# Ledger of designs, part 21: VHH binders against q9y6x5

Target 1, 379 residues: q9y6x5
Amino acid sequence: LPPKLLLVSFDGFRADYLKNYEFPHLQNFIKEGVLVEHVKNVFITKTFPNHYSIVTGLYEESHGIVANSMYDAVTKKHFSDSNDKDPFWWNEAVPIWVTNQLQENRSSAAAMWPGTDVPIHDTISSYFMNYNSSVSFEERLNNITMWLNNSNPPVTFATLYWEEPDASGHKYGPEDKENMSRVLKKIDDLIGDLVQRLKMLGLWENLNVIITSDHGMTQCSQDRLINLDSCIDHSYYTLIDLSPVAAILPKINRTEVYNKLKNCSPHMNVYLKEDIPNRFYYQHNDRIQPIILVADEGWTIVLNESSQKLGDHGYDNSLPSMHPFLAAHGPAFHKGYKHSTINIVDIYPMMCHILGLKPHPNNGTFGHTKCLLVDQWCI

## First folded at step 1 (VHH)

Design b51 (framework vhh_5j56_2)
Fold by ESMFold2-Fast, scan of step 1:
Structure b51 (fold): chain B 379 residues (1-379), chain A 130 residues (1-130)
Amino acid sequence: as target 1 above (379 residues)
Amino acid sequence: QVQLVESGGGLVQPGGSLRLSCVASGFTLSKYSSYAIGWFRQAPGKEREGLSSISWSGGGSTSYSDSVKGRFTISRDNAKNTVYLQMNSLKPEDTAVYYCAASEYVTRYTDLSEREYDYWGQGTQVTVSS
């Protein structure tokens, strides 16, 4: 029987939440599995880019999902942050569910992971749900577990995505202990439901389960705003993305736009595309705009208006507040093992190894995750 | 502070049409370039349901609930800071208070669920009856 893997994401689950709140169900999961305390995600630290990096093992400039809002200068296409299903945006990489179906005549199943309701290289998961945020975690879980029992051809890779704690992190901010405690307790209860469902169906002992996230969250404030309208007139540029990484498409000379922006705020770095720091791996793609503005942690870029957002992400990926965690359980994983840090791009080659798939060329390093695995030598 | 004002509701016979408007204030139109605007409705004794959403980016991506797909069309007029919901082939079960809502949260999938939206209008009544 081929190995099986369920990949679960709780959007915006900051690694530091594990230290500041109680997670009895997650703690029981980790006790008989593994925990990676910090996952260093890719820049920019946004939902779509990082979810696609997890399943491709590629930096954003390589897989092409470079933001939640994008413009492609070559084709003149716009990507919206609301259910854009044009395969054009996703076709610069091959996600693991496509590889899984094409190499071994296996099936994949998906409950709302970003990109899974889009045919990519003319391939879509054998079982999937069209994205709809109104669908409960319970219904997503019921579908995934039902599909994991389909054996012809077997579902060997399944994904499950949940929007919390990201939505509440934005609304209340990560420092709102009362509201975040309520939300995180609910997530822990959902993890308990997940484990119980897998046990009741006889799947638990033979299924590899990874619980992870795409990014963290940091506190924002009306006292930490950067008013872009104070720097430059709207007639000089088209705004492709705003905060905390602004993507600027100049309507006039690029140098003139750059000069108007570069000294506007001490809490924002302004880069010409070719000057973006190499460590971000955020330069070599037509969807990255000619001028990029990067706000300092906790600062919000606005257009002559206040922001009511109390939490945000998208900031520098070196910031611990932007990091998620990874926990895993199953026959491929050690029991009771803690690891400090991996890169988010390392998840893909690890998952390919567990499933026996040949990975597409990627930016991950298998050696970084081998200590998590029972079939690998590690000292 | 963002304020959303709905208009265009009223009484209409089954099979008729209405166009609802949502005027946003407190934000400039450019602020919505990175955000989603949605339409929701609530009938007496029922929960609020999402109907349609539109992103402000470029040509805008749209989403529709199955109950209104093919009958309702969402659109925007960036120069007027306005979002429209064109409602065709109206049925008695479309009777509800209709709300316009805005999400300041930038995400591909911030649509059709009330918990994803941060700012809400006061609503406009639509009644479909003979």
Scores: ipSAE 0.000, ipTM 0.229, lowest interface PAE 16.4, mean pLDDT 87

Design b52 (framework vhh_5j56_2)
Fold by ESMFold2-Fast, scan of step 1:
Structure b52 (fold): chain B 379 residues (1-379), chain A 130 residues (1-130)
Amino acid sequence: as target 1 above (379 residues)
Amino acid sequence: QVQLVESGGGLVQPGGSLRLSCVASGFTFDTSDYYAIGWFRQAPGKEREGLSSISGSYGGSTSYSDSVKGRFTISRDNAKNTVYLQMNSLKPEDTAVYYCAAKGTVYRWEYKTPAAYDYWGQGTQVTVSS
């Protein structure tokens, strides 16, 4: 019987929510499992990039999903987060479900995880749901548990994605205690439902479960706007992505565009592609534009107008507000162990180890997660 | 108070073209990739079907349903806060009420799903008949 793993993501679940709100079901899960308090995600701290980094162990410049909205200057193609099923965007990496399926006698299942409804290197998840936000958590869970129990070859890797608390984080902002409390309580109830369903179906004792997220959330304000139109005329550039990381494609000489932008606002950094800080690992890909603007935490880049955003993400990945957490339970994991920090790219080689898969070359370090695992020695 | 106003519907012959307009107020297209406008249609006795969406800044990312891919083109004019749906090679089966919809302050993954949209226009009738 090969080991089994269910990977669950609650989009936009900021790590410090665990300190500021009550999660009785999640705390019971952690008490009998492990908690990583902070996961240092990849830059840009956005949904599609980080979800693909979790399942590939690669930085964005290596896996090719470099933003939620992208432009490829060579092919002239545009990408959006909800619609593009063109394998072109996803083929620069091999996600774990593809690796899992290429092993003899293994299947993968997916409920809405980004990329799982796309054939990647001619391989699509064995069981999957086309992305549809109107599908309830219960229906996603019903399908995943059905596939875990009724598959041949057996499903050994399964994924489950949920859009909250990201949607509400954007709408209300993370500092809206009343609204965020309600949203986070609902998520904790869903975690309780998940655990109870797995117990009732006899899956709980033999299944490894990881609950994590792709990024956090920070408070935005109408008092913290950067008006790009005050810096540069629209005739000089094409805007590929706006906020909080603006991706600029010059229509004139790149140096002229850079000179118009470089000192425009004290609340953003302006980088030529080759000057992007090495620590971001955000440089070596044709989908990264010639000029990148990076807003300071909580600042929104706009085009001569107001913004109604109360929360956002995409900011510098060194910011604790951008960090998610990771909790895990199952036969591979210690009970009651807490760890401070791992890199989001470390999740992939850990998952490969649990499943007995040989990982593709990746940017993660297995040593960073070994203390979570019962079959490993810590330093 | 987000408002959407559709215009440009009418009667066209098979093989003809029509351009629908959707004017938005109460939010701007340039603030985030989660501010999206989608076009939907509903024929009598059928479910509301997603056709196309546009998101992001300055002409943004676009999406299309297989039934209209290659025939319909979505575009926007940010200065007018207006989204257009250019419909070419129209067929009798394209006859429906066409709706403009927006995602306001809530980010959603699926731009073709009616339940994902927060704000809706009143619709404009398109009839393809000889």
Scores: ipSAE 0.000, ipTM 0.202, lowest interface PAE 16.9, mean pLDDT 87

Design b53 (framework vhh_5j56_2)
Fold by ESMFold2-Fast, scan of step 1:
Structure b53 (fold): chain B 379 residues (1-379), chain A 130 residues (1-130)
Amino acid sequence: as target 1 above (379 residues)
Amino acid sequence: QVQLVESGGGLVQPGGSLRLSCVASGFTFSEYSYYAIGWFRQAPGKEREGLSSISSGDYGSTSYSDSVKGRFTISRDNAKNTVYLQMNSLKPEDTAVYYCAATPYKVYYRDSGLYPYDYWGQGTQVTVSS
């Protein structure tokens, strides 16, 4: 029987939540599986970029989803959460569900993972749900488990996405222990529901399950604002993305815009595109704008206004607050093994190995995940 | 300067309907990719609750909270620079002050309903009682 994999994402699940809160259901999952304590995500540490990196094994400059808001100067197209259905934006990479369907006679299923409701290289997940935040975790889980059991050709790769704890992390901030405790307990209960459902349906012993996230969360404050309007007039540039990484398209000479921005705030770094630090792997794509502003952790870039959010992400990917975790259980994985750190791009070649797929060229290193797998001798 | 003015509130019987209007100034709804409008409510002694949103572009993406999905409909009229909330099958639990909120920049994908809405109207009272 072909191997099966369910990839689950809880958006914005900061790795150190595992040490500061109790997760009895997740702990039981890990006890008979594996835990990677920190996953070093890609820059920028945002939802769309990192979810696409998980399923392609590519840095953002390589897969083309370089932000949650993008502009292409040649085609004059805009990308946003309200205009994410154009395949143009997604076609610079081949996600694993496309490879699964084209390389093998197998189906893929998706409940809300970014990109799964878009035809990419003329291929869409065999079974999918159009994105709708109002659809419950239970309904997403019901559809995924139905498709895993009742499909021909068989569903061998399935994805499940949930918006929490990201939404509450933004609303309350990660330092609000009372509200975050309540939210994270609910997440743990959903993990318990997931495991119980898979056991009741006879899927649990033969299904590989990965639980991960795209990024973490850091505390913000109305006392930590960078007012871009105090730096530069709107007539000098077009704003493509705002905070905490601002994407600036100059309407005048690039050097003149850079000079107006470079010393405006001690709490942001201003980069010409060619000067963006190499460690970010965030330079070699036309969708990366000529000037990028990177706010320091916990600082919010605004346009002469306040900010209502108490938590945010998108910051430097070296920050532990931006890191998610990865837990996994199933026949491919060791039991009771803990690993310190992998790169988020390493998840893709590991998943290809589990599914028996030939990976597309990618930025991940299979060797980084070998110690998680029963069929590999780790070094 | 961005301003939002709500209207259309009032007293209505359970099962009735009401249409709220939000008129925006300081930006235009025809300005592509630079706004999102949301409807929120707050009852006495409760937290502010997000209800529905609509984003910029020729086709706006809409969203609804579970408490109002199927009963409330958000729409816009770009020529009047106005966003509407059509409220059907109203219940006593819908009694609250209703707020219109906007941002002149793109909403972030899958962020909280409280972010990035930094421009708020004064609110309009809706009372559902017999």
Scores: ipSAE 0.000, ipTM 0.232, lowest interface PAE 12.2, mean pLDDT 87

Design b54 (framework vhh_5j56_2)
Fold by ESMFold2-Fast, scan of step 1:
Structure b54 (fold): chain B 379 residues (1-379), chain A 130 residues (1-130)
Amino acid sequence: as target 1 above (379 residues)
Amino acid sequence: QVQLVESGGGLVQPGGSLRLSCVASGFTLSKYSSYAIGWFRQAPGKEREGLSSISWSGGGSTSYSDSVKGRFTISRDNAKNTVYLQMNSLKPEDTAVYYCAAEVTYYETRGYSTLEYDYWGQGTQVTVSS
């Protein structure tokens, strides 16, 4: 029987939430599985880029989803997380569900993971749901479990995406313990529902399950705003993305725009594309704009307005507040093992190993995840 | 103070069309702003559902729920601070009170969430008769 894997993402689940709140269902999952306390994500620390890095093992400059809002100067195409259906944006990499369907003649299933409702290299997930936030976690779970149990050829790779705690993290901020406690308790209950459903259907003992996230969340404030209108007039540039990483397309000389921005705020770093720090791996792609502004943690870039956003992400990927966690359970994983840190790009080659797939060239290091796996040595 | 006023609702036959308008005051809609405007509906005995949104991150983007995709079109007129919902091929199950909603700060979430929207209009009734 081929190995099976379900990959679950709770958007915006900061790793430190695990230390500050109680998760009885997640703790039971971890007790019989593995926990990676911090996952170092890719820059920029946003939803679409990091979800695509999980399933490709590539830095954003290599897979081409470099932000939630993008512009390609050559084709003059615009991308947003709310109009993501053009394959053009996704075709710079091969996600694991495509490899799964093409190498082993197996099926893939998807409940709303970014990119799964798009034909990529002329291949779409065998079973999928078009993105719709109104669809409950229960309905997404029902479809995934039905497809895992009743498919030919068999579904061996399945994905499940949920928008929380990201939505509430933005609304309330991660330091609002009263509201975040309620949200995180609900997520823990959903994890309990997931495990119970898999047990009831006879799937639990033979299914590998990964629960992870794309990024964390940091506290923002109306006292920590950077007003771009105080730096430069709107007529000098086109704004491709705003906060906390602003993507600037100059309408005048690039050096002139750079000079107007470079000393505008002590809480923002301004980079010409070629000067972006190498450690970000965020330079070699036409969708990365000529000037990038990076706000310091907790600072919001605005256009002569106040911000009601109490939490945000997208910041420097070295920040622990930007890190999610990874928990896993199943026949491929040790029981009761805790690991400190992996890179988010390491998840892809690990998943390929579990599924018996040959990974496409990627930026992950299989050695970083070996300690999680029963068929590997932890040295 | 942000205020939203809907108009354009009414009675229509199945297969007909209506155009809803949402006029926003108290802020300026712009492709350079963090504002987002969404359309929602609530039918008798059902929960409020998101239908479509339009934002000004990255030059303006639109989203649609599967129930209305291909039939409804959202658009904006920044000079008039107005967002439109063009509704085509209307069905009896489209009968509901339609609301526009706005947030001054755009939350980076996927799709439509009532938690993303702080300002709501009064609603306009759409009735599709058999």
Scores: ipSAE 0.014, ipTM 0.251, lowest interface PAE 7.9, mean pLDDT 87

Design b6 (framework vhh_5j56_2)
Fold by OpenDDE, second read of step 2:
Structure b6 (fold): chain B 379 residues (1-379), chain A 130 residues (1-130)
Amino acid sequence: as target 1 above (379 residues)
Amino acid sequence: QVQLVESGGGLVQPGGSLRLSCVASGFTLSKYSSYAIGWFRQAPGKEREGLSSISWSGGGSTSYSDSVKGRFTISRDNAKNTVYLQMNSLKPEDTAVYYCAAETGYDFYRPLTESEYTYWGQGTQVTVSS
């Protein structure tokens, strides 16, 4: 039988939640599988970019989803979570579900994973759900598992996405122990439901399952605000993306805009596009605006408004608070093995290996995940 | 989490009628939801038997086993999130524990088999005896 892989994302699941909260179901999952304690995600550490990096193995500058909100100056198009259906934004890369179902006797399925309800390179997942936040995890899980179990051609790659604990992290802040404990318990219960469903359908032993996330969450505060209005007039720029990494499109001379912003706050770095640090791999794309503002951890860039979030993400991808985890179970993975860290782009070549797919050119390093796999040598 | 609770069972004379109820929680019997509800029974010393099902996946459908066709009717009340099994012309051989089962979240093009139902009620005893 061809190998099967289910990729699950719990949005905004900060890696150290595993240390600070109890996850009986997830710990059981890990015990019978593998854990990567920290996954270094891509800059910026936002939902759409990182989810696309997972399934493409590419940095943001390469796959073209450079933020949750984007603007293309040539076409004058805008991208946002409410306007993400245009293949224009996604076609700079080939996600793994497309690669998979273009193979003979294989199909892909998706439940709410970013980009899966869009025809990319004129290919859409054989089975998918249009994104709808109102659809329960149960319904998403049921669809995915039914497709994994009964489809012809067989579904060999599936994705499952859930919006928590990100939404709650934003609302409560990651340091709210009371509320986040409740939220994370629910997440663990959902993992329990997932495992139970797979067992009931007889999929558990043969299905490779990866549970991961796109980013973490840092605590924000009303006391840590950077007000751009204090530094520059709104008439001088268009805001494409705001916090914690603001994308600035100047309406006047770029240098003048830059000079007005460069000393706006000691807790914010201001970069001309060409001066963005190389380590971010966030420069070589036209969708990256001429100026970006990067707030320090826990600081929020605002206009003449107060922050509405107690938690946020999108910060420097070297920050531990921005890192998710990866757990996996199935015939491809060891049992009871823990690994310290990988890069999020490393997941793609690993998944390709598991599925027997030829990977597209990517930024991942297969060597980083070899120790997770039973068929590989681990030095 | 999805839960099913059966009720309405009891003792009835041959030729009598009973209406079983299956109250669902954790999901809604909405026209905007995909679900299947099935009634099963298990008599002492016998295997569990599928009796009837009702599903909604963009359109409603019902099914009946030959053993109950013409005597049993499955229906739903969305407002009460309840599925009913009206059992008429009951026979002694209808004596069994009756179970409600449910599945949600995907399109149903055929009646589900027993093993395809994820959620199960505790059962309700139906006894047909003179």
Scores: ipSAE 0.000, ipTM 0.241, lowest interface PAE 15.9, mean pLDDT 93
Fold by ESMFold2-Fast, scan of step 1:
Structure b6 (fold): chain B 379 residues (1-379), chain A 130 residues (1-130)
Amino acid sequence: as target 1 above (379 residues)
Amino acid sequence: QVQLVESGGGLVQPGGSLRLSCVASGFTLSKYSSYAIGWFRQAPGKEREGLSSISWSGGGSTSYSDSVKGRFTISRDNAKNTVYLQMNSLKPEDTAVYYCAAETGYDFYRPLTESEYTYWGQGTQVTVSS
């Protein structure tokens, strides 16, 4: 019988929340499954880039979703919000749902995962929901489980995306224990609902389920602001993205803009595109701007203003605060196994293996995840 | 400082119409800048609800919550730094303080989510009553 996989993302679920809060439903899931304590995500540590890296196994410079706000220097197109459904932005890679439909002639289903409501290489998920943040978790879950149980050809790959705890992490900050404990308890209850629904429908024993996230969250403050207006006039450049990674498109000589910015703040690194650290794998794409500014953890880049955000992400991917976790349960996975760390790009080749798909060339390493799988030798 | 000023609120009879305006100041728009304006409301005793949004950049992408889709229309006049919310077929349940909110392109993938917005107006009262 063909294997089935449900990939679930809770946006902005910082790995160390698992150590600081109680998750009875998630802990029951992990007890009979596997836990990866830290997932090292890709730079920049933002939602669209990392969600696309999970399903392609590629660094951002390779899959082309390099930020949540982008400008393409070759075509002169601008991408600035989730309703910009131009396939142009997504066509530099082939996500797993497209591969699943084209290689295996099976169905895919999607509840709100970034990119699933646009055709990519002329292929859209067999079943999908147009992105709408107002749609409840229950409605997303109801559609996914309906499609998993009642499709022909069968749905073998399904995705489910939820905006929390990211939205509350931004609003309250990860250090607000009162508000974050309430939010995280609600998420744990949703995980309980998910498991209960799968059991009730007879899906639980034969379905592989991955619960993961795209990034973490760090505490910000009105005391940790970098005012870009204090160092350079707006007439010299165009902002493509602002914080905590600013994408600068110069209107004058690039070196002149760089010289105005390089000593602006001790809490910000300023890079010419060719000088961006190799470890970021964030250089070889026309959507990466000529000058990139990278704020230090917890610092916010502003334009002569205060910030209302008490939490943020997008920072250096070496920071543990930016790391999510991965938990998984199902026939492909060991029971009661804990693993320390994998790279977020490793998830894609693991999922391809579980589904019996030939992966497209990717930056992941299957060997990093083989200890999670029952059909592989680890020791 | 980014400032948002709402206007056009007031008392209206059920089935009536109102047009709200939001004037944005304190920032300079360019063809590459990622700014968006959202309309939110807060009714007495309820959480703040996202209603509609429009981007300043690109094609002027719009979003609507299901509660107002087909009744409310968002539009923009970039030359005047103004966003409008045309509200038709108003119901007593639409009674709320209406807020204009603005964001630059960080995490603007969730245009009806309150926490995505950095700058907020003071609000304008809309009352739908006989």
Scores: ipSAE 0.133, ipTM 0.579, lowest interface PAE 5.7, mean pLDDT 89

Design b7 (framework vhh_5j56_2)
Fold by ESMFold2-Fast, scan of step 1:
Formats: sequence, C-alpha cells, structure tokens
Structure b7 (fold): chain B 379 residues (1-379), chain A 131 residues (1-131)
Amino acid sequence: as target 1 above (379 residues)
Amino acid sequence: QVQLVESGGGLVQPGGSLRLSCVASGFTFDTSDYYAIGWFRQAPGKEREGLSSISGSYGGSTSYSDSVKGRFTISRDNAKNTVYLQMNSLKPEDTAVYYCAAKRSYVYGSWYTEPAEYDYWGQGTQVTVSS
C-alpha cells in the first residue's frame, strides 16, 4: 500500500503555548509519536509565506510568496483577495501536492491550505475546498477523511488548515491567559476529534499525521507604536505592506526616501533591499520592495492611528515567539521521541521522503529531520 | 495623512433606521491602497465587535456578522470617497459607538469582521436606540 500523509496546520500556534497550557489530546498524540519543540520559520513570519515554505521547502525569495500583500516590479501586478488565485503569484515553486500528483499517478486532497485552490503549473489539488472561513473544522475533516478512503487514484497527500489560534492571538494577545486557555482547549479538543475520526475509519494505524503551524505570536500594545507619518509624507512613496514589516516603493529618489526613514524610530530597522541581512534570505525577488522597514518585537507600524491588535507576527524569525512546533505520529515516525529544533524548510524534504517522492531543489536539509524517522539513523 | 471620519449617529427609537457614513481623506477606496473597509461597534465595558466589511479595491466581496445579517447593509460611493452602513430594524442592543476601519493588507484566513485584523480606525460615532 502506498504511504499516506495528512499535514495539519493550526495557524499562529506559538511553540511555548505547549509549556504554558494543558493539551491532553495533543500530549497523548506526542507520547506515541514525535515532537519538535521549535520550528524556525522563514522571514517574513506571516501566514502565506510560511505555509508555502512548508510545502515547497523554499525561502520566500525563492518561492515568490514574499508577504501577504505584494507588488511585482517587473509585471506591475498587485496581490490582493481579487487575484490571489492568479497562478502568476504561485508559479515560482512547485508545492508537494503537485509533485505528488505528477510523479506517481497519485491524488492529493486539501481543506483550505493556502495555494491548494490555485492551478500551479497547470495542476490543482485533485480534491480541494475553495477558501471559506465559515466552514467548520468538522466539515473540513469529513471531506479530507472521505477523500483519503474513497479515491482512485489513491489520495496519498492531504492537507487541513484551521484559522485558530491566530485570530484569537491577534484579538487577545498571547499573554491573556484566560482567553487563550479557552481557545487552546478548543484546539486540543479538535485534535482529539481528528484522532478519534481517523481511528473510527480505520486510517489511524497506517496514516502519517503531521500537526504544525506557520508562525507564533507576540504581545503588542498601544504604548509600542511607530507612526510612519511622523517620518515621511505619504506622497513620497507607495506603501505595499505596513506592519510589522513595511514594504516601501519610492515615488522619488530611493536614497532620499531612505534618508527620511533611517533614523525615524529606535524601534525600527530600515533596509535598502541590498542591505537586508543575509540570514533572512529575503532579498532576491522582484516582489521584495526597494526599502523594507522591520519593527522590533511587539512594536506596530501605524499611519497616525492607533492599532487594535493585542498580538501580532511577521517579526524577525530568530525570535522564539515567532516559532511554531511540529508534532507527528504514524508508521514513518518514532514513538516518544523529542527533538529541539528544525527549520521550517526542512519539513518539505522529510515529507517527500515519507511519500517516496523526489523533491524539487529546495533549501531544506533532510539530515535535520532524520532522527524523527524509523527508517533512518541519526548519525 | 490618512483619516477616517464617521457620521450619521444619533438617537433612534426601536425598529427605526440610521445610515452611518465613513469619509476617507488621504486615500481613495477605489485603489490597491487598502484591502478592506469594515464597520465595528463597542458598547461601554465590552470588547469591539465586527459587523460588516467590503473589499477596498473591487467592492465585490462583503461580509456580515450573524448579529446584523439581514438588518445591516454595507456599501460604498467611490466618487464621494465614502463607505456607508445602512442599519434597519434597530434594537436597544445595537446601542454602541460605531467605528469604521481600514485594512491595509490581505491576510489569508483572516476573519473580515475581526477588529484585530484592521490597521486604521476612525474616532467613532454614537448610536443610541432607546426603548
């Protein structure tokens, strides 16, 4: 029987939530599987970029989804909700579901993972749901499990995306223990439902399941705002993205815009594109703007206005608050193994190995995930 | 300087109607400058609640919270750079300060009626439904 993999994302699930809250269902999943305590994501630590990095194994500059709001300098296209299904934005990489369908005559299934409702290189997930936030976790799970059991050619790769705890993290902030405990308990209950459904359908023993996330969350405050309007007049630039990483397209000389911004706030770093730190791997793409502003952790960039966000993400990927975790269970994984850290780009080559696929060139290192796998030696 | 200014609030009897207006200056609604414009409310001692949203660039996508679906309608007039909230069948429970807000970037998975997703806020206009 071909190997099967279900990849589940709970958006914005900060790694240290595991230390500060109780997760009985997730703890039981981990006891019989593996846990990676921290996953170092890619910069910018945002939803679209990191979800695409998980399934391509590429840094944002290589896969082309460089932010949740983008402008392409060569084609003059703007990324928005009205054109997020334009394959142009997604075609700089080949996600794992496309590889899965093309190499071995297998099917893929998707419940709302970013990009799965887009034909990428003329290939769309065999089974998919168009994005709709109103669709319950139960309905997403029902469709995924139905497709895993009832497809020809067989579904060997399936994805499931859920918006929480990201939405609540923004609303309450990660330091609100009362509200976050309620939200995280509901997520743990959903994990329990997932495991129970897979057991009832006879899928549990033969299915590899990965539970992960794209980023973490940090506490924001009305006391930590950077007013961009105090630095530079709006008429001098076009703002492509605002906070906590601002993408600036100058309407005048780039150096003049840079000089107006560079000393504006002690809580913001200002970079010309070529000066962006190499460790970010955020430089070599036409969708990265000529000037990038990076706010310090917990600081929000605003245009002469207050922010309602009590939590946010997008910050420096070296910050532990930006890191998610990875838990996995199934025939490919050891039982009761704990690993400290991997890079988010390492998930893709590991998944390709589990599925028997040849990975496309990628930025991940298979060696970093070997200790998780029963068919590999750590050293 | 980007500004959002709400108007059209006031005192109304239960079952009545009001139309709120949100006028933008420093930007236009028919551009890629903003992804969405939304209406929110906050009663004293309560958290800010999202009511409705409309896509900034194209105006083709609208969203409503369950509490106002069928009673409230969001619309825009790009020539006047104004977004409206038509409120019908008003109830005492609708008493609150009403805010309009603008969202700069598209966020996949975002709840368009979630206040935390919005970047720019007006000062608010008071609506009081007396019974």
Scores: ipSAE 0.005, ipTM 0.467, lowest interface PAE 9.9, mean pLDDT 89

